# Ledger of designs, part 11: VH-VL binders against AP-4 complex accessory subunit RUSC1 (RUSC1)

Target 1, 145 residues: AP-4 complex accessory subunit RUSC1 (RUSC1), of Homo sapiens (Human) (q9bvn2r522to666)
Amino acid sequence: DVGHLVLTTLCPALHALVADGLKPFRKDLITGQRRSSPWSVVEASVKPGSSTRSLGTLYSQVSRLAPLSSSRSRFHAFILGLLNTKQLELWFSSLQEDAGLLSLLYLPTGFFSLARGGCPSLSTELLLLLQPLSVLTFHLDLLFE

## First folded at step 4 (VH-VL)

Design p07 (from c12 with heavy chain T53Y G54S L99E E103D G104S; framework fv_concizumab)
Fold by ESMFold2-Fast, scan of step 4:
Structure p07 (fold): chain C 145 residues (1-145), chain A 119 residues (1-119), chain B 112 residues (1-112)
Amino acid sequence: as target 1 above (145 residues)
Amino acid sequence: EVQLVESGGGLVKPGGSLRLSCAASGFTFSNYDMSWVRQTPEKRLEWVATISYSGDYTYFPDSVQGRFTISRDNAKNSLYLQMNSLRAEDTAVYYCAREDYWDSYFDYWGQGTTVTVSS
Amino acid sequence: DIVMTQTPLSLSVTPGQPASISCKSSQSLVYSDGNTYLNWYLQKPGQSPQLLIYEVSNRFSGVPDRFSGSGSGTDFTLKISRVEAEDVGVYYCMQGTQFPYTFGGGTKVEIK
C-alpha cells in the first residue's frame, strides 16, 4: 500500500534529510535559544517572500489543524499535503534556491547546504526520484487510520 | 524494550571529580539526543546536560557550565558525564534520559545513580 | 530562565474522584514555530520519573486516557478524570521551549 509506504519509509527518510546538518538552535528574542526541528524548517520556508502562495496556504492549513499537536505529526501532514497538491518538488526547489535561508538554518556540511553549492547533483537526483510521487493523490486522513 | 542503566556515582569531597556512565539498549542509540537530569535531596528536578545524536553539540545550564562535560560513544551505546570541581549543591540522584528530537521531552529515564558531595 | 510554578504543592484525592494540577510559566512557552513545548512527568514512590504528556496535550504511549493535558501560552493544566491508587506520586511540569530546560516544583498526589 502506497500510503503505508509513505508513512513508514518516505516521511522518515525526508525527515532525516531535512534534519541533516540543522543548526542546533536559533536565537529568538521572545523565547531565547530553542532546538531546531524539521517543522521549524517548514515554517521558515513558507514565510513572507516565498515565490508560491500555495506553499504558505498549505502551511497555514496544517498549522491550524486541531488534531495535530506535535511537530512530528505536523511535518508528516505537510509532506502528505505536498504530495496531495503535487508540490513536493516545488518545495524542495524553493529551499535549494534560498541561499540566505539555508545558511541561517543549516551547517555547511548538511545535505541541503551541500546540494545547494558543493554537490548540486544530490538535489537533482532526489527530485527526479520523487517526481513520480507528485502524480499520486494522498489524503490527510491517512494519519487518523 | 528501552533500557538505560547509570553507574559511576559515589561519595566525593568538594573540588573532586566523578565520571558517570549510562549504558543504553533496546533502541538505535545514534538516532536520539541524550540528556542528564538530576534530582536534589529536596526532590527538585534540574536539567544538567544534553548532547545531540551525533555528539557534535552539547548544552548546559549556567550552574554547571565549564565544570561538567557530556559525551557519547555511539559504537558502544554509551553516554557519559564528566563532573569536575564538584560542589555540595551537586549532591543529587543523576538520571540518564533519552530526549525526543522533535518535541524536546524525556521519554525514557534510567534508574539513577547517587552522587554525594560532602566533606 | 523560564520559571515554572505548580499549584497546589500537594493534594489528597478520594479514589475515583477527579484531580487537577496547574502549571504556570513566567513567559510564553509558544516557540516561533507555533509549537508549545510543555511536558508532564509522574514520579511514583521509589521509581524514576516517567513521561505522561508531551507538547501540552499528547499522551505518551501506554498512558491511560484518564490523563489529559490542556492550556496555552503561560497557563497549563493536567487533569486526571478518576484517580486510581496507581496514580499516587509527584507530578512535574517541564518546559522545553528554551534552554535551560526548567521544571516545576512538583505536586504530590495522595489517596485520601
Scores: ipSAE 0.013, ipTM 0.647, lowest interface PAE 7.9, mean pLDDT 80

Design p08 (framework fv_concizumab)
Fold by ESMFold2-Fast, scan of step 4:
Structure p08 (fold): chain C 145 residues (1-145), chain A 118 residues (1-118), chain B 112 residues (1-112)
Amino acid sequence: as target 1 above (145 residues)
Amino acid sequence: EVQLVESGGGLVKPGGSLRLSCAASGFTFSNYYMSWVRQTPEKRLEWVATISTGGDYTYFPDSVQGRFTISRDNAKNSLYLQMNSLRAEDTAVYYCARELWGDYFDYWGQGTTVTVSS
Amino acid sequence: DIVMTQTPLSLSVTPGQPASISCKSSQSLVYSDGNTYLNWYLQKPGQSPQLLIYEVSNRFSGVPDRFSGSGSGTDFTLKISRVEAEDVGVYYCMQGTDYPYTFGGGTKVEIK
């Protein structure tokens, strides 16, 4: 079924894509800062001051779901929310337009850095590939199967 | 060295309130999720609360939801747990802990004892 | 809630001998991303818990290589190849796969 496909294929694939080339963390005096994850990218992209209100609202809603056990669970819930609200393309395009944020979060060899600078066609191809999926509707309660 | 120092524990009666504090040092506090984990007199470990880096998002198990509030002050490198409507079952040593992606606790404080009895 | 069950409840080990601790979960700890969020902590007498192993088999910084974690799905094992006096304490497994995070009941390791 479609829900199973999204959870077992699409969400892990998008997680891997967003994780690609993330700066792992910068060291402080002892152990280093918190490790970067796809959820930290979501958090950074929708912080107060973001121009996209609807993405911030979705992030807020997902962050209040107590049953989510990990940053990966939160990321998957956010992706499901984007699919349900038909905002997946909007979120990806917003990330690709924010050169400052991408430079802060990603190594130059990461997918998002390459798609913006060295290989812009990767960004357009991904967004075109994701457009059919944005027609589908999903509920956040799919996570509580 | 990463250090977490809890304070604020004590003896309270059922229905009472208590606020715990955790002073963090040796790392960039504002870059880490922070958590509270308690240990009962029977030595069982129970996760109590987690707070995001900016303090905007908090998570609790059902056993404390609505009674406990977690907060942080990044300018003071401090974490707090406000405990209301305390029950005998809340009697435990409360640990402050630093949470990493992959959902585990890499450093724990020394703990502060909370005893709820009449 | 996911229930974590540890065996044995306690064990006494002659110094230099191996020790093995089992942790079983009531549900699979494999998340949809293929990762398994099972961690091990050691609490030495009079001290707070300390991280030993995270995500099944990864040793935390400073943890001796005599400690190893293994397992998959619902069945996990912590092994100490040669127990030393410093290894005395209570060992706890923990799952981070689903909320609420839950811990095993603990396994007490003592030296004879």
Scores: ipSAE 0.007, ipTM 0.527, lowest interface PAE 11.1, mean pLDDT 78

Design p09 (framework fv_concizumab)
Fold by ESMFold2-Fast, scan of step 4:
Structure p09 (fold): chain C 145 residues (1-145), chain A 121 residues (1-121), chain B 112 residues (1-112)
Amino acid sequence: as target 1 above (145 residues)
Amino acid sequence: EVQLVESGGGLVKPGGSLRLSCAASGFTFSNYDMSWVRQTPEKRLEWVATISTGGDYTYFPDSVQGRFTISRDNAKNSLYLQMNSLRAEDTAVYYCARDSLYWGEDYFDYWGQGTTVTVSS
Amino acid sequence: DIVMTQTPLSLSVTPGQPASISCKSSQSLVYSDGNTYLNWYLQKPGQSPQLLIYEVSNRFSGVPDRFSGSGSGTDFTLKISRVEAEDVGVYYCMQGTQFPYTFGGGTKVEIK
């Protein structure tokens, strides 16, 4: 089942990758709740006036879906939207290129920080790993539509 | 350039309810935590509520916890404060305030002009 | 809750002379991340509060360099090197280190 594969394998794996090395919000430290989540990365990655305007549109659509009340479900819906619009690599690349945003969101030992600086081979390997998803995305377009 | 315009204030009896609105313009509303801060007739400033960028998390002091609800509509660039079970001590000018970009710093860089809430019999 | 105490309650200053406002917290404002979340606001007569200084010593955009903030731990000071007529108003300190966020009682600055 294509839907089962995406929800039980791909989305949790991407969630874990994006969550790796995330700094807690200062308010999270005060209240004991974790606000700094993969969905928070999505929120922060939407750049005003950028060439990735379509990512902002997808974010807006997902954030408005009333049945999706948790950050986890919104993150998964965003990933499904990226797959349907063939923008998963675009989102990862735009996030990787924003040194200022990465320094705000991630510890130096996080995957995205290491991929940008200390271990550049990680970003190359990730992009190569995501390349087959262009074929997978074609087969998943109808899942989200 | 950055503008915050509050509305919805008025005179209400103890135990009543009011809904305040704040219309934001001149910036990307969805990028900022938003807050309500009130000023009593004695000119004390009191933080009332904060809401995260996506609306997922809300924070309140004990004095209003359970009585007030903060919410936002990013598509309309609007912030709301639902005030229930109002008390005389809630009489104040209520300011809409923009918190730090995302979550990096906790200070209120821009404030609206305020809307007056008077709770009296 | 962290209690913020400002002194003096009010001061009258001759134009061109310096002014100092003290803010003391009941607990250290140094957070576990090493940052100190102490901010200063000014409310001019008939206007909304406006940010002057954030995180102890950083001037907000457009704030004149005659304003400076300093301090550490529980003791903080806002200084105006040469007070001007437009500086009249009530000054408030605020801590953002711990919920609930709390403000000082304010210091009214008047021109003699």
Scores: ipSAE 0.007, ipTM 0.543, lowest interface PAE 9.8, mean pLDDT 79

Design p10 (from i08 with heavy chain V50W D57Y D59Y; framework fv_ixekizumab)
Fold by ESMFold2-Fast, scan of step 4:
Structure p10 (fold): chain C 145 residues (1-145), chain A 120 residues (1-120), chain B 112 residues (1-112)
Amino acid sequence: as target 1 above (145 residues)
Amino acid sequence: QVQLVQSGAEVKKPGSSVKVSCKASGYTFTSYDIHWVRQAPGQGLEWMGWINPDSGYTYYNQRFKGRVTITADESTSTAYMELSSLRSEDTAVYYCARDLYWGEGYFDYWGQGTLVTVSS
Amino acid sequence: DIVMTQTPLSLSVTPGQPASISCRSSQSLLYSDGKTYLHWYLQKPGQSPQLLIYEVSNRFSGVPDRFSGSGSGTDFTLKISRVEAEDVGVYYCMQALQTPYTFGQGTKLEIK
């Protein structure tokens, strides 16, 4: 079924895409180095002060789900939430537009760095590919994920 | 099933270099980071560094300052740890371990270990 | 570097009795994602370390329910409710909050 394919194919693929070229550590002025993960990219992209309030709401909802104990599970739940609220394209667009965030989190050879700098057509192609998903309705029970 | 199989024991002279291999199987090699941890005889565990096999990015414990090099060959699903300018204090069992690329930082599967003995 | 300190360094337990190991970090292991990056490993004699507990309290696949982890901030505890002969070995806590990743000095568990 489509829900099964989303969980077993789309979510892992999006995780791999977000993880591509991700720096494992970033500088922290107080304590030195901090770890990076796909979930930390989500966190950084939707923190308070973002102009995209709806993404911050979804982040807050996922962060409060007690059954989700790993960053991997939280990332998957966030993607499912984006699909259910038809905000996946919006989130990727927000990442693509934030040059400062991308330079902080990604190596120059990562997908998002290349999409913004070296190969701008990559971001356009990805957004075009994601648009059809926004018209699909997914009814998935997040309690079991 | 997930397996990490390391190369065999080695005896080296001071000042030489050793290169230990770690062959992965049972999973997508590029989806998980590989760390190297050593243990001197009768002593505790010491983290040496890691590699992201997908990006090739590496990070090293600064204690090994320019002596350690970690590499990965995606075509053979094998990670390598090379330690140069060997000293007697480098005598240890060297382990490779898999870490979730998701940034959880836990070593869910370990290689069997490679004993490297540095003696004259 | 974050320093990890374990107590006791060794303990001897009669089979069927409980065991408790403490781990203290020199600074909080809580990250901004709400996770605490403290893991527990067991190294049985002649074997590689194996993951027991990740992120303070989550048992790794296949780890018996008699193992449990707890704690927050800088203070952590690993408990074995009913020690069995197969539990003999050296237990290590590890922080993965920042590099270099660091281990406690280890706690050797022996059967009386």
Scores: ipSAE 0.007, ipTM 0.524, lowest interface PAE 12.5, mean pLDDT 79

Design p11 (from i08 with heavy chain D57Y D59Y, light chain T99F; framework fv_ixekizumab)
Fold by ESMFold2-Fast, scan of step 4:
Structure p11 (fold): chain C 145 residues (1-145), chain A 120 residues (1-120), chain B 112 residues (1-112)
Amino acid sequence: as target 1 above (145 residues)
Amino acid sequence: QVQLVQSGAEVKKPGSSVKVSCKASGYTFTSYDIHWVRQAPGQGLEWMGVINPDSGYTYYNQRFKGRVTITADESTSTAYMELSSLRSEDTAVYYCARDLYWGEGYFDYWGQGTLVTVSS
Amino acid sequence: DIVMTQTPLSLSVTPGQPASISCRSSQSLLYSDGKTYLHWYLQKPGQSPQLLIYEVSNRFSGVPDRFSGSGSGTDFTLKISRVEAEDVGVYYCMQALQFPYTFGQGTKLEIK
């Protein structure tokens, strides 16, 4: 079904896309150095002042689930939440507009750095491909089948 | 400098409710979670719940089963914890504490505490 | 809920001697991000709790280097290399892996 397709195809593809060109570690001013992952990109992208309340709420809910699984599972849960709340385009756009955040997290050759740099509609093309999914409803419990 | 300043001590009757305030200063109020922790006289610490002032997200310890409500007023940088249907066992010092990052759970700054005494 | 158990519940130490406090969780506090969500707090008499150690072994700003934390999985230790009068109080471990956050019972440190 569509839920399984999202989990087996879309979520891994988005994970790979977000991981492309990601620096292996980033520096936190207070805690020092943290290992980078697609989930750490989510964490950085939804910080107060850079995201809407609804994006922050979704991040908080997913981060507080405390499943005993990889950060990949949290990333997938976040993507499912974005799809269910019709916020995937909002999150993607806000991430791409934050040049300072992208330069902190990504090498210049990464997908997000290239898409921000005015490459030929890479982000627009991706969002257009995802648009039909915005009318579908997904639940976080799909991960716990 | 970061400060969390709580409202003063209160004496309440059983069955009433109490609302404790926690006024934040010295930082961007909406950038940090506020947690509530209580301590009965001579006893240990018990976590009650949390609010993210930016998103409005709350989570409550189920032990308080619909008796606790945590709110935040961004215009005054103040968080509130309201506990209803008070019992003698609710006599405790109530603390607010700041969480440095979204749910990482280390409380770097604490309020001075508010003693709530429940007696007839 | 995750249960946190501290031993001992009370400890009397001669000034200048070391102290060791143990904390055990009912399940692993290691999260999928590779971090272990175990923190230590000190409550001095008449004061609010204060953060000592976060994520097992990281000393919070301003905390003297005589304090150290160690451990993994379910077993954790807080050590004070040379106890001073200022160290008297109740020490608490706390897990922040999942809601509700839970504290150990506390360990009261007294000077002998």
Scores: ipSAE 0.006, ipTM 0.516, lowest interface PAE 13.4, mean pLDDT 78

Design p12 (from i08 with heavy chain D33Y H35E D57Y D59Y, light chain T99Y; framework fv_ixekizumab)
Fold by ESMFold2-Fast, scan of step 4:
Structure p12 (fold): chain C 145 residues (1-145), chain A 120 residues (1-120), chain B 112 residues (1-112)
Amino acid sequence: as target 1 above (145 residues)
Amino acid sequence: QVQLVQSGAEVKKPGSSVKVSCKASGYTFTSYYIEWVRQAPGQGLEWMGVINPDSGYTYYNQRFKGRVTITADESTSTAYMELSSLRSEDTAVYYCARDLYWGEGYFDYWGQGTLVTVSS
Amino acid sequence: DIVMTQTPLSLSVTPGQPASISCRSSQSLLYSDGKTYLHWYLQKPGQSPQLLIYEVSNRFSGVPDRFSGSGSGTDFTLKISRVEAEDVGVYYCMQALQYPYTFGQGTKLEIK
C-alpha cells in the first residue's frame, strides 16, 4: 500500500537526507549544547518566532503525542503529517531558503548546504522529486506505522 | 453554489459549553481548510483556530488553549467549534470561513455567523 | 504574536471622493516563498466579513476595480478611488504569515 511504502522507504530516506552533515551539537541557551538530530532541525525550523504558518500547527500536534519517545519517531510522525497536509515541499523550501539556520545546523558538505549553494542541480532534483507528493492525498496515522 | 450555513443563536450560562456547527455545500469539503473567527459586540475580529477536514489536523489560538475544540465530519460536510468553560467575555458572533488548502488566510466564503450570548 | 495597526480608525467620505486606509505590521509579512501574507476584508453592517484584497494587491473575484491594495514589508495601504454608498462598513487588514492570524482594529468607513 502507499502507506507502507511511505513508512518503510520515504520516511527513512528523508531522515537520512536531513541527518546528512548535521553538526553533532547546537547551542541551546537553556541547557548549553544539545545533541543534534533531524527532529532538532524540525524544532529549529518551526518553533515560536518562525514566519512559517501551518507548519507550526503540525509541530504542535506531533510535540503533544506522548507515545513518541524517540527523536526518530517524532521526525517520522512530522513527515507523515507533512504528507497528510500537503506541506512537504513547503517545509523543504523553507529550509533551503534559511541560510542562517542551515549554517548553524549543518557542515558545508551536508546535503542541504550543498543544495543551497555548491550544487544547484541537487536543489532542482529534490524539488522535482517532492512536487508529485504535494498533489497526492494521504491519511496517515501519526502514532502507528 | 458555495455555502457555509451555521447553527442558530444560543444563550448559555457561565461555565457551560457551546458547540456551533458549520455545514458546507457546493464544493469538495476536504479540499479547503475551515477557519473560525469571532467578534464580540462592537469589537474587531479575533482568529480562533483552523481545521483541515482532509486530515482532521487542527491548530488553535493559544488564547483559547484547553477550551476550544474544532472537529469535522466528512460524511455530513460539517465542521464544529466547541468552546467550554464559557465566560461573559465569550459573548460574540462566531463565524466559520473557507480557506484555501494549506492555509493561505484567503477566507473566500464565510458562514452567516452564530450569536452566542453568555449571561448569568 | 504579530500586531496589526490600522489608521485611521474611522473616516467619513462624500460619495465619489477617494478614501485611503493604512495598515502596519509589527514585523515584515514577506515570506521566503516570495509572497506577502497581508489580506484585506470588508464587513458591511449586519453582514459577515468578505474578502476584498489578498496578498497585498490582488482583487478577489467580483471586487470592483475601484479598490486597490499596495505596500510591502510592514506598511500597507487600501485605496478606494471613488467611494460609493455600498462601500460603507468596517475594513480589516489581516496577516496570515504565522499563527495566530491577527487582524487590525478595523477602520469604519461612513458616508457623509
Scores: ipSAE 0.000, ipTM 0.496, lowest interface PAE 18.2, mean pLDDT 80

Design p13 (framework fv_ixekizumab)
Fold by ESMFold2-Fast, scan of step 4:
Structure p13 (fold): chain C 145 residues (1-145), chain A 119 residues (1-119), chain B 112 residues (1-112)
Amino acid sequence: as target 1 above (145 residues)
Amino acid sequence: QVQLVQSGAEVKKPGSSVKVSCKASGYTFTSYDIHWVRQAPGQGLEWMGWINPDSGYTDYNQRFKGRVTITADESTSTAYMELSSLRSEDTAVYYCAREYYWGDYFDYWGQGTLVTVSS
Amino acid sequence: DIVMTQTPLSLSVTPGQPASISCRSSQSLLYSDGKTYLHWYLQKPGQSPQLLIYEVSNRFSGVPDRFSGSGSGTDFTLKISRVEAEDVGVYYCMQALQYPYTFGQGTKLEIK
C-alpha cells in the first residue's frame, strides 16, 4: 500500500530531516520556553502570495483538522497534502531561499543550513530522489484509514 | 480566519476569583502560544503571562505569581486565565493574544473582557 | 525588567501631516539571532490593540504603507507619512527580548 509506505517511511524520514539541527527554543534567555518542532517550521515557512499562495491554503486546511492532536500528525498531514498537490519541491525550495528564517530556526550543522550554505548539492539530490512521488495521489483522510 | 473570542464582562467582589476564557478558531490551537495582557481603565498595557497549549508550559509575570493561573483545553481550543484574591486595582480589561513564536509578536488579539472588582 | 519609554505622550496632528513617535529601551533589543525584538501596536478607541509593525520595520498584513518603523539598539521610531482620521488611537511599543514583556506608556494620537 503506497499510503502505508508514505506514513511509515517517507513522513517519518522527512520529519527527522526537518528536525535535524532545529534549535530547541527560540531564545536562550529563559530555560523552559516553548519547544520547536517540524510543525513550527511549516508555520514559519508559509508565505502567502505569488508562487507560494497554494502553500498557505494547504497550511490553513491542515490547521482546521480537529482530530489531529500532535505536531507530528499535523506535519504528516501537511506532507501528504504537499504530495497530493505536487508542492513538496516548492515548499522545500521556499525554505532554502529564506536565509533569515533558516538562521533563526537551525543550528549551522543542521541539514537545511548545510543544504543552503556548506553543501548546496544536498537539496538538489534530495529533490531528485523525490521526483518519482510527483505521480502519486494522496488524500488527507489517509491519516484515518 | 483567525479569531480569539473571550468570555463576557464580570463584576466580582474583593477577595474572590475570576476565570476568563479565550476560544481560538481558524488555526491549529496547539501551534501558537497564548499570552494574557491587561489594561486598567485609562492606563497602559501590562503583560501577565503565557501558555504553550501543546505542552501546558506556563510562565508568569512576577507581579502576579501566586495569584494567576493560565490553562488551556486542547479539545475545545480554549485558553483560560484565572486571577484570585481580587483587589479593586485588578479592575481592568483582560486580553488574550496569539504569539508568533519566531518573531515573538502578538499577531491577533481577543476582544477583551472587562473585570470590575467592587464591593 | 526592560523599561520602555515613549515620547511624546500625546500628539495632535492636522490630517495629511506627518507624525513621529519615539520609543527607547533601557537595554539593547538585539538578540544573537540577528533580530531586534521591538514591535508597535495601535489601540483604536474602544478596540483591542492591533499589530502594526513587527521586528522594528516590518508592516503587518493590511497595514498601509504610510506607516514605517526604524531604529536599532535602544532607539526606535514609528512614522506616519500622512495621518488619516482612522489613525487616531494610542500607539504602544513593546519589547519581546525577555520576560516579562514590557510596553511603553503609550502615545495618544489625536486629530486637530
Scores: ipSAE 0.000, ipTM 0.505, lowest interface PAE 12.8, mean pLDDT 79

Design p14 (from i08 with heavy chain V50Y D57Y, light chain K35D Q98D T99W; framework fv_ixekizumab)
Fold by ESMFold2-Fast, scan of step 4:
Structure p14 (fold): chain C 145 residues (1-145), chain A 120 residues (1-120), chain B 112 residues (1-112)
Amino acid sequence: as target 1 above (145 residues)
Amino acid sequence: QVQLVQSGAEVKKPGSSVKVSCKASGYTFTSYDIHWVRQAPGQGLEWMGYINPDSGYTDYNQRFKGRVTITADESTSTAYMELSSLRSEDTAVYYCARDLYWGEGYFDYWGQGTLVTVSS
Amino acid sequence: DIVMTQTPLSLSVTPGQPASISCRSSQSLLYSDGDTYLHWYLQKPGQSPQLLIYEVSNRFSGVPDRFSGSGSGTDFTLKISRVEAEDVGVYYCMQALDWPYTFGQGTKLEIK
C-alpha cells in the first residue's frame, strides 16, 4: 500500500533529511532567537516573495489544519500535499538554490549544505529519485479525518 | 526496541573529572540528538547540554561554566558526558535522553541513569 | 532563562479522584510555527523520567486517556481524571522553547 509506505517510510525519511545539520536556533530580529525544526524550514522557504506562490498557498492551508498541533504533523501534511500537487521536486529545488537560507538554517556538514557545496551530486541524485513520484496519485484521507 | 544504556555508578574525589557513557540501540544513532539531564538527590531535573551525533554540534547550559563536554562516537553508537572540576554539589544521577533533532525538544526515551557521588 | 513554576508542589489523592497540576512559565512558550513547546514528564519512584504529554496536549504513545494536558501562552494544566496507584510519582513540566531547557520544581503525587 503506497499510502502506508509514504506515512511509515517516506515522510520520516524526508524529515530526517531536512533535519540533518539544522542549527538548533536561528537569529530573529524581534525575539532574538527562535527554535529550528523542519516545519520552520518550510515556513522560511515559502515566505511571501521568496519562492513559488503555490508553495505558499500549501503552507497556509496546512498551517490552518486544526487536527495538526505539532510541527511534525504539519511537516508530514506539507510533504503529503507536495506529493498530491506534484510539487515535491519544485520545493526541494527552490530550497537547494537558496544559498542564503541554507547558510542561515544549516551547519556546513548538513545534507543541504554538502549537496550545494562539497557534494553537489547529492542534490542531483535526490531530485532524480523524486521525479517518479510526480506521476503518482496520493489520497490524503488522514487530512480529512 | 529503542534503548539507551548508561555506564555504572562512580565515586569521585573533589577536583577530579567523570565521564559517563550512553550506548544507543534500536534506532539510527545519527538521526536523534542526545541530551544530558541531571538530578541531585531529592531535587528536580537540570538540563546540561546536548549533541547532534551526525554533525558533532554541541550546546551547553552556561551554569556548568566550561566544565562539561559532550561527545559522540557513531561507530559504537555511544554518547559521552564529561564533567570536570567536580564539587560535592555535582553529586547527582546523570541521565541521557533522546530528542528529535528537528527541534520538538521532547525526550521520548531516557537512559537508566548513572549515580555520580563526589566525596572526599 | 525561562522560569517554570509548578503548583502545588505536592498532592495527596484518594484512588479514583481527579488531580490537577498547574505550570506557569515566565514568558510565552508559543513559537512562530504555531507550536507551544511545553512537555510533561512523570518520574515514578526509583525510575527515569518518562514522557507523558508533549506540546501541551498530545499524549505520548501508551499514555492512558485519563491524562490530559491543556493551556496556552504561559499557563498550563495537567489533569488526571481518575487517579490510579500506578500514577504515583513526581510530575515535571518542561519548556523547550529556548536554551537552556528548564523544568518546573516538580509536583509529588501520592495516594492516601
Scores: ipSAE 0.007, ipTM 0.571, lowest interface PAE 9.6, mean pLDDT 79

Design p20 (from i09 with heavy chain Y33W; framework fv_ixekizumab)
Fold by ESMFold2-Fast, scan of step 4:
Structure p20 (fold): chain C 145 residues (1-145), chain A 124 residues (1-124), chain B 112 residues (1-112)
Amino acid sequence: as target 1 above (145 residues)
Amino acid sequence: QVQLVQSGAEVKKPGSSVKVSCKASGYTFTDYWIHWVRQAPGQGLEWMGVINPSGGSTDYNQRFKGRVTITADESTSTAYMELSSLRSEDTAVYYCARDYEGYYDSSGWYFDLWGQGTLVTVSS
Amino acid sequence: DIVMTQTPLSLSVTPGQPASISCRSSQSLLHSDGYTYLHWYLQKPGQSPQLLIYEVSNRFSGVPDRFSGSGSGTDFTLKISRVEAEDVGVYYCMQSIQFPLTFGQGTKLEIK
């Protein structure tokens, strides 16, 4: 079952990847230093704009589905939404494009930072691994379950 | 068994450095962040810093003015806390503790597993 | 830094009687994610601290149901409905919403 595999294997693997090299706290210009998590990376990655408007919409939908759910469950729901809308590769590419955001969130030796500069082959390998997922069709119900 | 085992007690001279180890077992080391907390004799708990073992990113309590360094070795599932320029006021029990972030049930940043503690005595 | 203030600093309780410990934070511990980052630990004599309650009111695995946590925003309470001899130790609240993580000064519980 694809849903079972995604929840038990893919989502935890992507969570681990996003957590690699993630700084424990980030300085926020308004509120000071705040806790970091993979979900906070999602929040920071969704910007107003024509190329990322759909990502912002998905973020809003996930946030509203269960306002009191854990950050980990929200992250997994966001990944499911990206898979359902065929936008996982777009999200990773958008995140990789934002050098300023990556510098704010990650150590220079973290996976995403290295993929941008020191080891660009890491980015290519990740995109190649994710490419088959864009062919898969997910039921809308996976967004809610 | 899931556990954090720390190195043994140490007696150090003022001005020297101490490096305390914290060996994790029974779980995937890189899945949990490790914090360091100290406790002076008869006093309360003071947070020192944290490390994400996946990648090694750290954050420190600025009260230690660059004297503290936390590292992690994935191959041995061991975290380290080094404190330099030791003073008598640094005499304390030093604890490592595991940060928990549950799936579906919690956002984390609380310590579900603690090491046994390492007494560091700084005396001339 | 967020300052955590506990009251009382110490209390003595007859076995079977209730106990209540308060914790106040200098600013709200409610995060925009909907969670309140306030946790309670118990340090028994000669032992490492152990987790009792996480995120205000959730009992950690193996913690007896006589322990309960409540509160919101800046004011929190830990209650023990019927104190037992094994409950002796120092209780600490901790905030984890903002760096640096900070603890209350501790409340010592003794049996009389």
Scores: ipSAE 0.075, ipTM 0.696, lowest interface PAE 6.2, mean pLDDT 81

